# Ledger of designs, part 28: miniprotein binders against Phosphatase IMPL1, chloroplastic (IMPL1)

Target 1, 311 residues: Phosphatase IMPL1, chloroplastic (IMPL1), of Arabidopsis thaliana (Mouse-ear cress) (q94f00)
Amino acid sequence: VLSEVSDQTRYPRIGAKTTGTISPAHLLEVVELAAKTGAEVVMEAVNKPRNITYKGLSDLVTDTDKASEAAILEVVKKNFSDHLILGEEGGIIGDSSSDYLWCIDPLDGTTNFAHGYPSFAVSVGVLYRGNPAAASVVEFVGGPMCWNTRTFSATAGGGALCNGQKIHVSKTDAVERALLITGFGYEHDDAWSTNMELFKEFTDVSRGVRRLGAAAVDMCHVALGIAESYWEYRLKPWDMAAGVLIVEEAGGAVTRMDGGKFSVFDRSVLVSNGVLHPKLLERIAPATENLKSKGIDFSLWFKPEDYHTEL
Below, E stands for the ipSAE of ESMFold2; O stands for the ipSAE of OpenDDE; V2 stands for 0.75 times the mean of E and O plus 0.25 times the DockQ between their complexes.

## First folded at step 21 (miniprotein)

Design AG4 (from Z1 with Q65K; at its last look DockQ between E and O 0.76; V2 from the best seeds 0.76)
Fold by OpenDDE base, look of step 21:
Structure AG4 (fold): chain B 311 residues (1-311), chain A 80 residues (1-80)
Amino acid sequence: as target 1 above (311 residues)
Amino acid sequence: MTPEELQRQARELMERAWYLDRQGDYEEALELYKEAIELLLQALRLETDPWERRYIERRIEIYMKRAERLKELIEEEKRQ
């Protein structure tokens, strides 16, 4: 039984309509290989001592990010030498004429990694003409003395998987019963202050708001159905590209925080189990529109020049 | 056959298996994943480069996880 992904998504789908000339299965294999290869580098580093100088800890993070990204890039280039790549550390690499853009976060949740806190991931998403086509996120779980991973993956129209098992968002239809997630950037400006007020309001009316510290992990927890929603301002394409597809393919909804159609190049995201999405927007959208009215920039960002998109 | 050709053939089988899985043809998909794993094991026996060996091993691990899921689905269908 082809589970008809009930097209009752009240919101536009963000996933690619097609994976182009490359099969969904081939893209999925390569994103899983890439993310797993980066995760091996991170796993080696996670067991290194953390009782070092602040500089030594900063160097460990930076070295791990770069080594993870290099390992991921080697896998991508082996399979698709002509594809465009947008990495957190490496910037833009490859042929701008490619329909395919790889968005790579080699270590999402660097603060958590630095402290040995069990909420960080390797995130690899591939876009076809600007829309997510395939994704894999390797989440690090457990913590010191019990490090493990779980792998999330999806293809556009293929469903979402965790450790090879099909996953689905929760059916929770009341905010009062929901566990919510949010994140905060490093800039403590008007967007940060607005999200702190949203955090307060949702903490008051829900079962709680988590601040885990890794956007890709947070989205995967929504896709897994252990949380009902995640939102954040000023995420970059590599923070979002994999996680948003995994949520959508798990039966969730993805929008901007103003409720508009989402692109991975947007500066805000709201993901949810779908059923709560309108109720969340009742609070989040007015707050976001207020930021826009104050002149906060919500224009598309980190879109490679000359990269063709069907947004 | 070269390790590269064996890996290419394994990919072609995997792609077919992935489509069969989506159609609910779990038994046929499982057989194709098993065959693909055998080809990758042959490639691994021929490969001497450490990076390429590890790359093949990671592919085998992915296909094994997919095959394991298919076995579970087949057993669940037999219990209904």
Scores: ipSAE 0.794, ipTM 0.934, lowest interface PAE 0.6, mean pLDDT 94
Fold by ESMFold2, look of step 21:
Structure AG4 (fold): chain B 311 residues (1-311), chain A 80 residues (1-80)
Amino acid sequence: as target 1 above (311 residues)
Amino acid sequence: MTPEELQRQARELMERAWYLDRQGDYEEALELYKEAIELLLQALRLETDPWERRYIERRIEIYMKRAERLKELIEEEKRQ
């Protein structure tokens, strides 16, 4: 039945074609171990007192972020001593010629974490020659007095899982029945203003648009099929690397917000259940092209000069 | 055998189990996960360093969850 080709075949896949010399099963175990190890640090921290000064709360957030990162990196280095790490300033940490680059967000959703609002995560992705090869996101759920986690994972070509169970994007085929998610950066620039208009317009025509505050969580909710799409300008590679693979492996679509082929080094992303992707782009892509016509660059901002890619 | 060698052997069994799971061979995959867990338990009994012990414990937890999911899939398949 050739007439039933999936919308997923319309957009280029963004995951790696292979996991290289490391098997998918091995790489998947390590990303999950790394993410869970970081999440143990975060879980310990969610039980600490928060009725303290602003400075004390800021220190808790910073200390938790650093401790989670250190714990994640210890697992990565134990397993793969020559793999490269994408640093917080966008450069490569390491001096090997490895094809593997780790993009780690040790605490995605720091404002939510600080408030105890249950939408934050540990996000660990590894690229093979520039394309996502394996991913794990540990999402915090429940909230104060009820904290729990669930673990999302994927390897390129291996499908997406939540707590070991295969997951799939939704089959919702009308925007009027879609639950959508977006986010906004700190800077109130033209991209921010454009996205406020997109937010307003989509709240008029959908079931609603959420602004939850954790990019990796938002993408995992699309992969799980409880939301239909997520978009945001000005994200960084560690915000996106794990989530985009998880969405793609759950049968979703991943592009830049102009509809072009996505790279984790780009500064915009649209993920969806696939079925809705063209309809969402009818509004989102022209808005994004308008920003580009004003000279705002959303391409390859974080691509390291000395990391070998197939991009 | 050293804890490191036992863990290496457990990973080899896990890799085989993972591929069998993907092929729908759940019963054989489950048995390999059980064998891998036994090797990790042996490694844990020999290991004295607290960090290494926690690392092995996390691997056991992951393999146990995969085994439990396989048990569920086997029961679902029997109901066909």
Scores: ipSAE 0.728, ipTM 0.921, lowest interface PAE 1.2, mean pLDDT 90
ESMFold2 (binder alone), look of step 21: mean pLDDT 85; pTM 0.821

## First folded at step 22 (miniprotein)

Design AH1 (from AG1 with R63M; at its last look DockQ between E and O 0.75; V2 from the best seeds 0.82)
Fold by OpenDDE base, look of step 22:
Structure AH1 (fold): chain B 311 residues (1-311), chain A 85 residues (1-85)
Amino acid sequence: as target 1 above (311 residues)
Amino acid sequence: SPELKEKAEELQEQARELMERAWWLDRQGDYEEALELYKEAIELLLQALRLETDPWERRYIEMRIEIYMQRAERLKELIEEEKRQ
């Protein structure tokens, strides 16, 4: 299998080298089933009348997140009762001795969902010893009166798919021709301010920077080749685990925002089409190093203590 | 009946085994053989679905069928592309 030697050779691969005792095909099936099951719950909620009250919207989000996660967990537990699970709502569940860690975001882009704005997703990734092995993201597209989904999936070394079709990152080699994506957390601190400056700088030199509001969606758009890059500070493992594998398997590059080797437990991510990655790092890496010099914590986080990793 | 449920589970496992083989064949470029195995796997899942009465389990089987069908359709397209070259 001639792996199309994409420019991926410049950065360490984040994907798992092996899937252990479970076949990649089996892991892929279960992540696809899990994400699809969660997405059915979300789809049902999307079509419900939204209460105009802030509390009603907050309750709808919370109820949908919990219901989606519960549905995903049922699928995972049906197949792999002994696997470790890291969910946004449920926290750490299962046997910490497992080599397999499921990173689940039952609803990425909760603000978008609440407003009925297209660009939210269900994101399911499974790690083998800390490296993404299989992933599925169900993106919600269209919006009110025209809701639809598209499904992204990948296995380590298996390529990336959208609706069953093989996808690839763009070949855009110039920042001035690139459409970029970023996100912002809720904390308006030095990391937020730094990323706001990056947003400004890249808005000036590129065709534009999108702020879509769902990390898994943003990464899938890079993997699909409709955007050239995405970066963000302080994403959780469940925000990133699926999307980073999908980008890498689409021929993209994945690093920390300082250009270092990425793990899903890092507090920064830069994904790109690979070709632009060095040019993006010329701006992003110094800004990130400046944050480190200010004492901003970039240590690994949300890594289960007893979870064995080959990072 | 417990026996029907057990048979439905057996059929689902057999379908998984076929799917796994098909997935590897696809990666090897053996699209025609992979397609045939996905078709067989779908048939087994359809049999399982006829035996399953639990709504959640039925939907689970249906989703597996949908996944396998999507993979099968991709393989058909690839086979057609190869015939045109």
Scores: ipSAE 0.874, ipTM 0.956, lowest interface PAE 0.5, mean pLDDT 94
Fold by ESMFold2, look of step 22:
Structure AH1 (fold): chain B 311 residues (1-311), chain A 85 residues (1-85)
Amino acid sequence: as target 1 above (311 residues)
Amino acid sequence: SPELKEKAEELQEQARELMERAWWLDRQGDYEEALELYKEAIELLLQALRLETDPWERRYIEMRIEIYMQRAERLKELIEEEKRQ
């Protein structure tokens, strides 16, 4: 029966077909080391005071972000001195002829970090010719008096792991039994308004929709099988590169929110356990097409001009 | 000294080569052979750590050991599960 077939075969794979001249094992080790090194910086900061001036709190977030990024870069450069690097603060570092582009979010969920709310992460992904090749996300959990981490990882074709254990998306096959996740930017534009309406609609038909505040964490929760889907408009490459590979390697589906083939440089993402992907698109895709008809720009962005891709 | 740093780097490269073989054996389901190679890689990293004095390089090697040990512990569990089946 067609309804029992995994929907992953209906959507193009987004991970790289090869890791190129660097073995999958080597690339995976370095991406994990990079993410863990950044996470050590963040862990040092989680117990610093939060009851300070707003400017002092903003500086703590900024200082932690920059220190985590510097720590991550040091690991990458130690192992691959000529790879391209794309960080959250913009700018491109490295050899523009490299097939490898590192997408680094040294602190995903900065508002949550600032408040001590336990949903933030370090996210490191590396692309091979534009497609995710290896990924690691170090997630912070527990909260004040109980901080802990867990490490997600994946390499294209190699499956997804959490703390060394293989993980898989859920098998939930009905939206009314699904736990969903989304996020919103701070601009109250047409994309925001559309997604607020999607949020409202899905709370009516599912077990609930969470707005947790860290994109990489949300995707890892889908990969872990504790949530069924995550979607958001206008995330940046460093928000998505690691999480999308982890979801795909855990058996999930990854598309744009219009249902099209996803690229890390796209302006929308829908990830799910696969089984639910078509049902989620029934509402999400028409809403996204309506945004496109209003002229909102969904073209590729933040792709380095000189970076060679197969896109 | 430069000689000790070069030797530590050689040990780390040898460990990486063993880890790469272990990783492929692990993917093939050859867990006992993979576990043995992870153990050998960890021993080489411990030797490199004994030669290294720079705090950053030492922490880097320690993290590699932690990653390899985590997989090795999971392999022990997988081997035990296969024996019970």
Scores: ipSAE 0.817, ipTM 0.940, lowest interface PAE 0.9, mean pLDDT 90
ESMFold2 (binder alone), look of step 22: mean pLDDT 88; pTM 0.870

Design AH2 (at its last look DockQ between E and O 0.83; V2 from the best seeds 0.82)
Fold by OpenDDE base, look of step 22:
Structure AH2 (fold): chain B 311 residues (1-311), chain A 103 residues (1-103)
Amino acid sequence: as target 1 above (311 residues)
Amino acid sequence: SPELKEKAEELQEQARELMERAWWLDRQGDYEEALELYIEAIELLLQALRLETDPWERRYIARRIEIYMQRAARLLEIIGDPEKAKELLEEARELIEEARKLS
């Protein structure tokens, strides 16, 4: 009986091995609390009339992002005044000597939010020495007249939860049976073109590829087992920090798109249910290596200079 | 009063300590003991909420209660009491809604 070595052992784990001096439970509570607090701000905004001028809509997005981030920061600072924070809007805040880095996206999927399209989220992840230690994502679901949320959370080695229930990635082992997800940035360069070709190829061989428009949501859908994979180029640390931990703790795999060891500071990510990961890399890795050969930058980015990491 | 705030903070810290213990017990498979500690932690937070008059702090405490109630509800489902789990989740929703109205 060949012990099916669970495909989970094929790739290095990204989760923190330890949470340092702060307990995993305490970190989890604060990330959940922070994400919920930001989500309340977003919920208030989603119920506002969308019959706003173009400028008014842009202002609504900007105001909501800023207000959500401010609310999240208040929770983090209340609990951990000396922790380092990397926010989408606020940049780097706090003590660079801290082993803890909070990666905060106060509103992932701003286009979806602006249009009232479901699939946007508040994403909060905390790193210990560069590795995700705890995470929470509040996903907005339904849409106009039926807005609701579901909350994803995880700790390194603690499993992944959705609304308090344990979740797992799917067991789908064939690409032809898989529902895949990808995203596209705003820059329509060689990376965009490459991913568009990947989108075409995977659309041809799978049950479909979704382009939902929120990285944190996409990863949570993989963790929930309703999709088999997600990949994207040039995500920021705050886009990925929470979602990648949630996928790994749901039993999935996380790598760079070249198959290399992933950090939240990388410029590519591939998450999957683990089982499909090698098959996905057969197509994604050569395409990514081709981009590297063309001189596309895949160096680490948005890493605070003085932040100590054990990557 | 400053004394009431101090007491509310003390209760919140005590609740956190219980929650941390409960979380580890849950991971060990000691679901009944974990549940008891979460319930006790929730009771402490409810006491803190009664003492707190600041709207922001009240909302903060209410969110903490919700988190603990969700964890407790999962444990109730595991131990075979889904009805009580549902009741607890409903109570959590009501509490949050009440806290929001005060803002």
Scores: ipSAE 0.866, ipTM 0.943, lowest interface PAE 0.5, mean pLDDT 93
Fold by ESMFold2, look of step 22:
Formats: structure tokens, sequence, C-alpha cells
Structure AH2 (fold): chain B 311 residues (1-311), chain A 103 residues (1-103)
């Protein structure tokens, strides 16, 4: 038990050990270029009037999502014409023999974007043989009449940055002093119900639990040290790939919600400032094991069939 | 012309090579040397921008210049010249605005 508590490497790292034939500096530049280029599309859209019909607002969200994705893809393809890209609409795009897989969320937090609620982002991550190698998230802040952005970035082994400055998770060491974050899917099944109970229980013992609505933003807030943890079931690779690397490179811990080694193709994620991770798992891991005993599927998903991994 | 497009691409590749060296020097704490290489890389990208006529390519190059300027500005703050860092960031904002107008 004592060896588990005092082990500084208690949780396996999830970032790539090498970036292969492409240097870390090069990958980092391209993820940041791609994320910022997509964010320019989103910024144009946030300045449009929101006094429109529901159908007009739904079209704005869809058009913005597609335009941001197209802009991001142009940057990636200009730099790496043969890399794999995991797309929400068209499935896998690119050379199936590539070691590089781009996981792109061109608009994370679409409901928030639609309402003008300032918690949404562009999220770009690239995996090398299944492990995150570089990441950038452009977060929208401020809200109507004062929209702004800040850019998070990381490369495996290179630390995490916000607007070019090094960031680190918080040092908060008691759940009673922690600000926590979670999210919920729209399906009201056993995983949803279990997380509602986790939400309820953690509001009793922490400084609060936020349900903000954008996974990449939530993870960046943990990396920035303004929140202590984030967890959610059933996120997809593009929801998680960038954020998990940014948290890890900011000194945080990343696991599945059962405590096991995380992969971006898993169906659960827990990130934290590290020191709180075991305490959070004391409640979260049994809840997750209970879901498995009920037959909830936690097998890998969205992993391209021919994509080579070292997972 | 094809010759000018090839020259612009060569300048951009040279700038990337300098940026990669600057990035490693920054990681080693060699901030003044890293800054010198970022400045040289920025000048190469500015030359490439002057040769490029395609609006998309011009915006792409301008965004690269902005990123390098932001990195150089952070280094200027570390070595104790925050006034020059602010000037560089303002130049980056002006550059991006100019590139957007030409689209």
Amino acid sequence: as target 1 above (311 residues)
Amino acid sequence: SPELKEKAEELQEQARELMERAWWLDRQGDYEEALELYIEAIELLLQALRLETDPWERRYIARRIEIYMQRAARLLEIIGDPEKAKELLEEARELIEEARKLS
C-alpha cells in the first residue's frame, strides 16, 4: 500500500515516447496552426447575430462545425498529405499505413456555442502509434460582447503551455477544497444514471462540481490548475486526444474511470491534478466496475482497423 | 510564377529548420540563442510572404509568423525586455489583420 502511495509514477503515462520521423517541434507547430485556423472560423461565427430562428441557429452550428473542420484539414493535409484523420462524418481519411492519426473536434461544446455560453473550443490532437504526440486546444472565453481566446498546447515530454507560458495542475490535496468537473451524455442509460449519483455525492464533499459542457475545455482547466479533476463516460477519441496530453504534460494524472491505463479509444476518462487521483478513484472505480458487471461495454471504440498502435 | 512559389517554399522550409533548433535551445535554457534563431526564422517567413500571392498561402504564412513572434516575445520577457515583447505582439496582430484583408 505504502509503495503505491509513494510511487511518483503510479499511473502509466499516456503520451507517446517518440514522435517518429516528424520532430516534436514540427508536430507542435502544425497542431497549433490547425487549431488556430479552425478557431478563426468559429470566431467569425460567434460575431454573427443570434436573434434568429431555431432552424437558422441549428444551421449556423452545423455550418460552423463543417467550415472549422475543413479549415483544420487544409492545414493538416498541406503539412502531412498521407496522415490518417479520424472524421466524424466520413470515417477514416488518409493512408491506412500511417503511424500518425489526427483526432479533431472542430467545435467542442456545440450546445454552448449555440447559446453563446462561453465554454467551447477547437481541439486538435495527433497520435503516434496510438499515443498522443502533440496537442492544441483553442478555448473561447468571455461571451457575447467580449469574446476572446486562449491557446493551450503540448507535445509529449515537452510540457504544457497556455498562450506560450508553462502551466501546471493545482497542488490541492483534499477533495474538500477541490473544484471538480464532469459531463453527461444525452442517453439516459446506466452510465448516465451512475454519473448522476457520482455528481450528487461529490457535491456533498467538494467545493463544487461543474457541468460546463465542453470536454476539451474541462481538461484544459485541470491543466491550468483552476479545477482539480474532470471525468466522463463515453467520450470519443476527438473529445479526449488533445486534452489528456495537455493534462499529463501539466503534471496531472490520466486514467480510465476504473483506474486502468488510458487510451484515447477507451470509453471513460478521469483526469486530475494527480495528488487527488487515488481519492477520486476510491468512489469512481467501484462505480465503473459495477457498470461492467451490468454488461455496459467498455471495449475500445473508433480505433481504425488497420491503424498501427503500441497500446 | 513557379520560380517564386518554389523560392517561397524553400524559405518556409529554412524557417522551419531554424524554428526547430530554436525550440530545442529554449528547452535547454539557451534563451538568447533561441531568440536569435526565431528572429531569423521570422525574417525568412516575411520574405516568403512577400513572394506569395495566393490568399490562402499568405494567411498560412502569416499565421506561422504570428506563432514564431509569440514564442520570441515570451523569450524577450524571460531575458528582461518586456517592452520589445509587447512591440512584437502588436506587430503580429497587425500582420494577421493585413493577411485577413487580402483574402
Scores: ipSAE 0.770, ipTM 0.913, lowest interface PAE 1.1, mean pLDDT 90
ESMFold2 (binder alone), look of step 22: mean pLDDT 81; pTM 0.804

Design AH3 (at its last look DockQ between E and O 0.86; V2 from the best seeds 0.82)
Fold by OpenDDE base, look of step 22:
Structure AH3 (fold): chain B 311 residues (1-311), chain A 103 residues (1-103)
Amino acid sequence: as target 1 above (311 residues)
Amino acid sequence: SPELKEKAEELQEQARELMERAWWLDRQGDYEEALELYIEAIELLLQALRLETDPWERLYIARRIEIYMQRAARLLEIIGDPEKAKELLEEARELIEEARKLS
């Protein structure tokens, strides 16, 4: 009986080995509270007229982003006044000597939110020395006339939950039977073109590739087992910190798109149900290596100066 | 009164300590004991909520209660009482809705 070494052990775990002086349960409570608090702000705004500002070519930022972040920060600061915070809107706040870094996306999927399209989320992850320790994502589902939420959460080594119930990635072992997800940034450069080719290739060989428009949601769908994989270039730490932990704790795999060891400061991510991960890398890794050979920057980014990491 | 706020904070801290213990018990598979501690923690938070007059703090406490109730509901399902789990989730929903109306 060949012990099927579970494909889950093939890739390094990204979750924190320890949560330091603060208990995992306490971290989990605060990330859940923070995400819920931000989500309430978003819920109040979802059916209201929005003030929209533009970032880049098509990125839409609303007053809701700022209000959500402020609400999240209030919860974090109430509990941990000395922790470091990396927020999408607020930047870096707090003591750089802290081993704890909160990565906050107050509204992932701003375009979807602006249009009232379902699939956006509040995403809160906390790192211990650079590795995700606890995470919560509040996903907005339904749409106009039927808005609702579901909450994903995880701790390193504690499993992943959706609405308090334990979740697992799918067992789908064939790409031909897989539903895949990807995203695209606003810069239409070589990385974008490469991912468009990957999108075409995987659309040809799978049951389909979704482009939902919210990285945290996409990862949570993999963790929930309704999709088999998600990948994207040039996500920020706040886009990934919560979702990657939730996928790993749901039994999935997390790597760079070149198959290397992942950190939240990387410029590429591939998450999957684990079983499909090697098959996905057969296509994704060569494409990513080609980008690297062309001089596309894949160095770590948005890592706070002086933040201590055990990566 | 400052005294009431202090008491509310004390109750919240006690509830957190119970929650932390409950969380570890759950991971160990001690679901019944974990459930008991979550219930006790919820009761303490409900007491804190009754003492708190600040709308933001009330919502904060209510959200904590909801989290603990959701965890307790999961345990109820595991131990074979899905009906009580549903009741607890409904109570959590109602509590949050009430707290939001007051904020």
Scores: ipSAE 0.871, ipTM 0.951, lowest interface PAE 0.5, mean pLDDT 94
Fold by ESMFold2, look of step 22:
Structure AH3 (fold): chain B 311 residues (1-311), chain A 103 residues (1-103)
Amino acid sequence: as target 1 above (311 residues)
Amino acid sequence: SPELKEKAEELQEQARELMERAWWLDRQGDYEEALELYIEAIELLLQALRLETDPWERLYIARRIEIYMQRAARLLEIIGDPEKAKELLEEARELIEEARKLS
């Protein structure tokens, strides 16, 4: 009894220990400005017609992606001309000696955006020496005739906010009462097959498993406390950098799907309300180890070669 | 003119300095002092906005004002003035809409 610890967390923190020479408040303002600016581009596009040719719809998605990224870059460069930037559409730009790397997803959930299904977002994270330092996600909600947004943000050590209000993960302590989320890539490989089996098994033991189609949104829903967990294989840094910090700062846990310490450059992620993390790993970690035994590598993807990290 | 643009930039930097102090005070629970500094920062940004003529820069400043107003509105709710918080958020929405139409 006297040996009981009050902190039951078993997982290393993934956020930066400091924001470096740029204050947390300054980084927070810029990630919020950048994400909101990109989201205004996306908001202009949500009202454009969808019952057009497939080519026209594909161009709408591509044009919106590129315009959102350009708008985000303009804000970042206005404030920090020498920072490194890793974007989904534009690749890597900036000064390779910078400690700061911006991971930008200008439109997370492109299939949902194309259909007008209200689960997509703009996601902006900045790393300090490889670890998330500040983050913002602007989530689109409502859908046709009712579009709106809400803005999630966090700084390492500063807590997580939604529209300026402090948020926390849920307290749900049994998988049988949990709402879970996962996602699937388009390739039907061994990771896909494994995750289909995980999906099936968890639908039998939980309140349900959602497949919503936008990773940053899914992580923000965990941080907000309306879902208990999210996992996915083979995401890229810009899909994860902002969401993982927001979950951690909301009191949640973040690991690889094998239970190991997470890096933004890893190829698997499990986030949760923390309380459920060990129970989720009882099923997820062995499945992930089996994939690794088949030669599938889940580590270090899209890390810029010259970017120094403490990983 | 170049002189007015330089003054608008100085006002924006002063506003950022106040915002950083307000953010720290908020984290310490000094909500009324934090609110006072956010309001002062917002006024400086409003002055900068009145001097700025470039549509992109005007929208950029308006977005900063919106962020600071949202933080101030949160503090007003904590202090017990939710009606003033609602008025501030409506003002922020109107400011963004006006700036977007002129861009």
Scores: ipSAE 0.744, ipTM 0.911, lowest interface PAE 1.2, mean pLDDT 90
ESMFold2 (binder alone), look of step 22: mean pLDDT 84; pTM 0.838

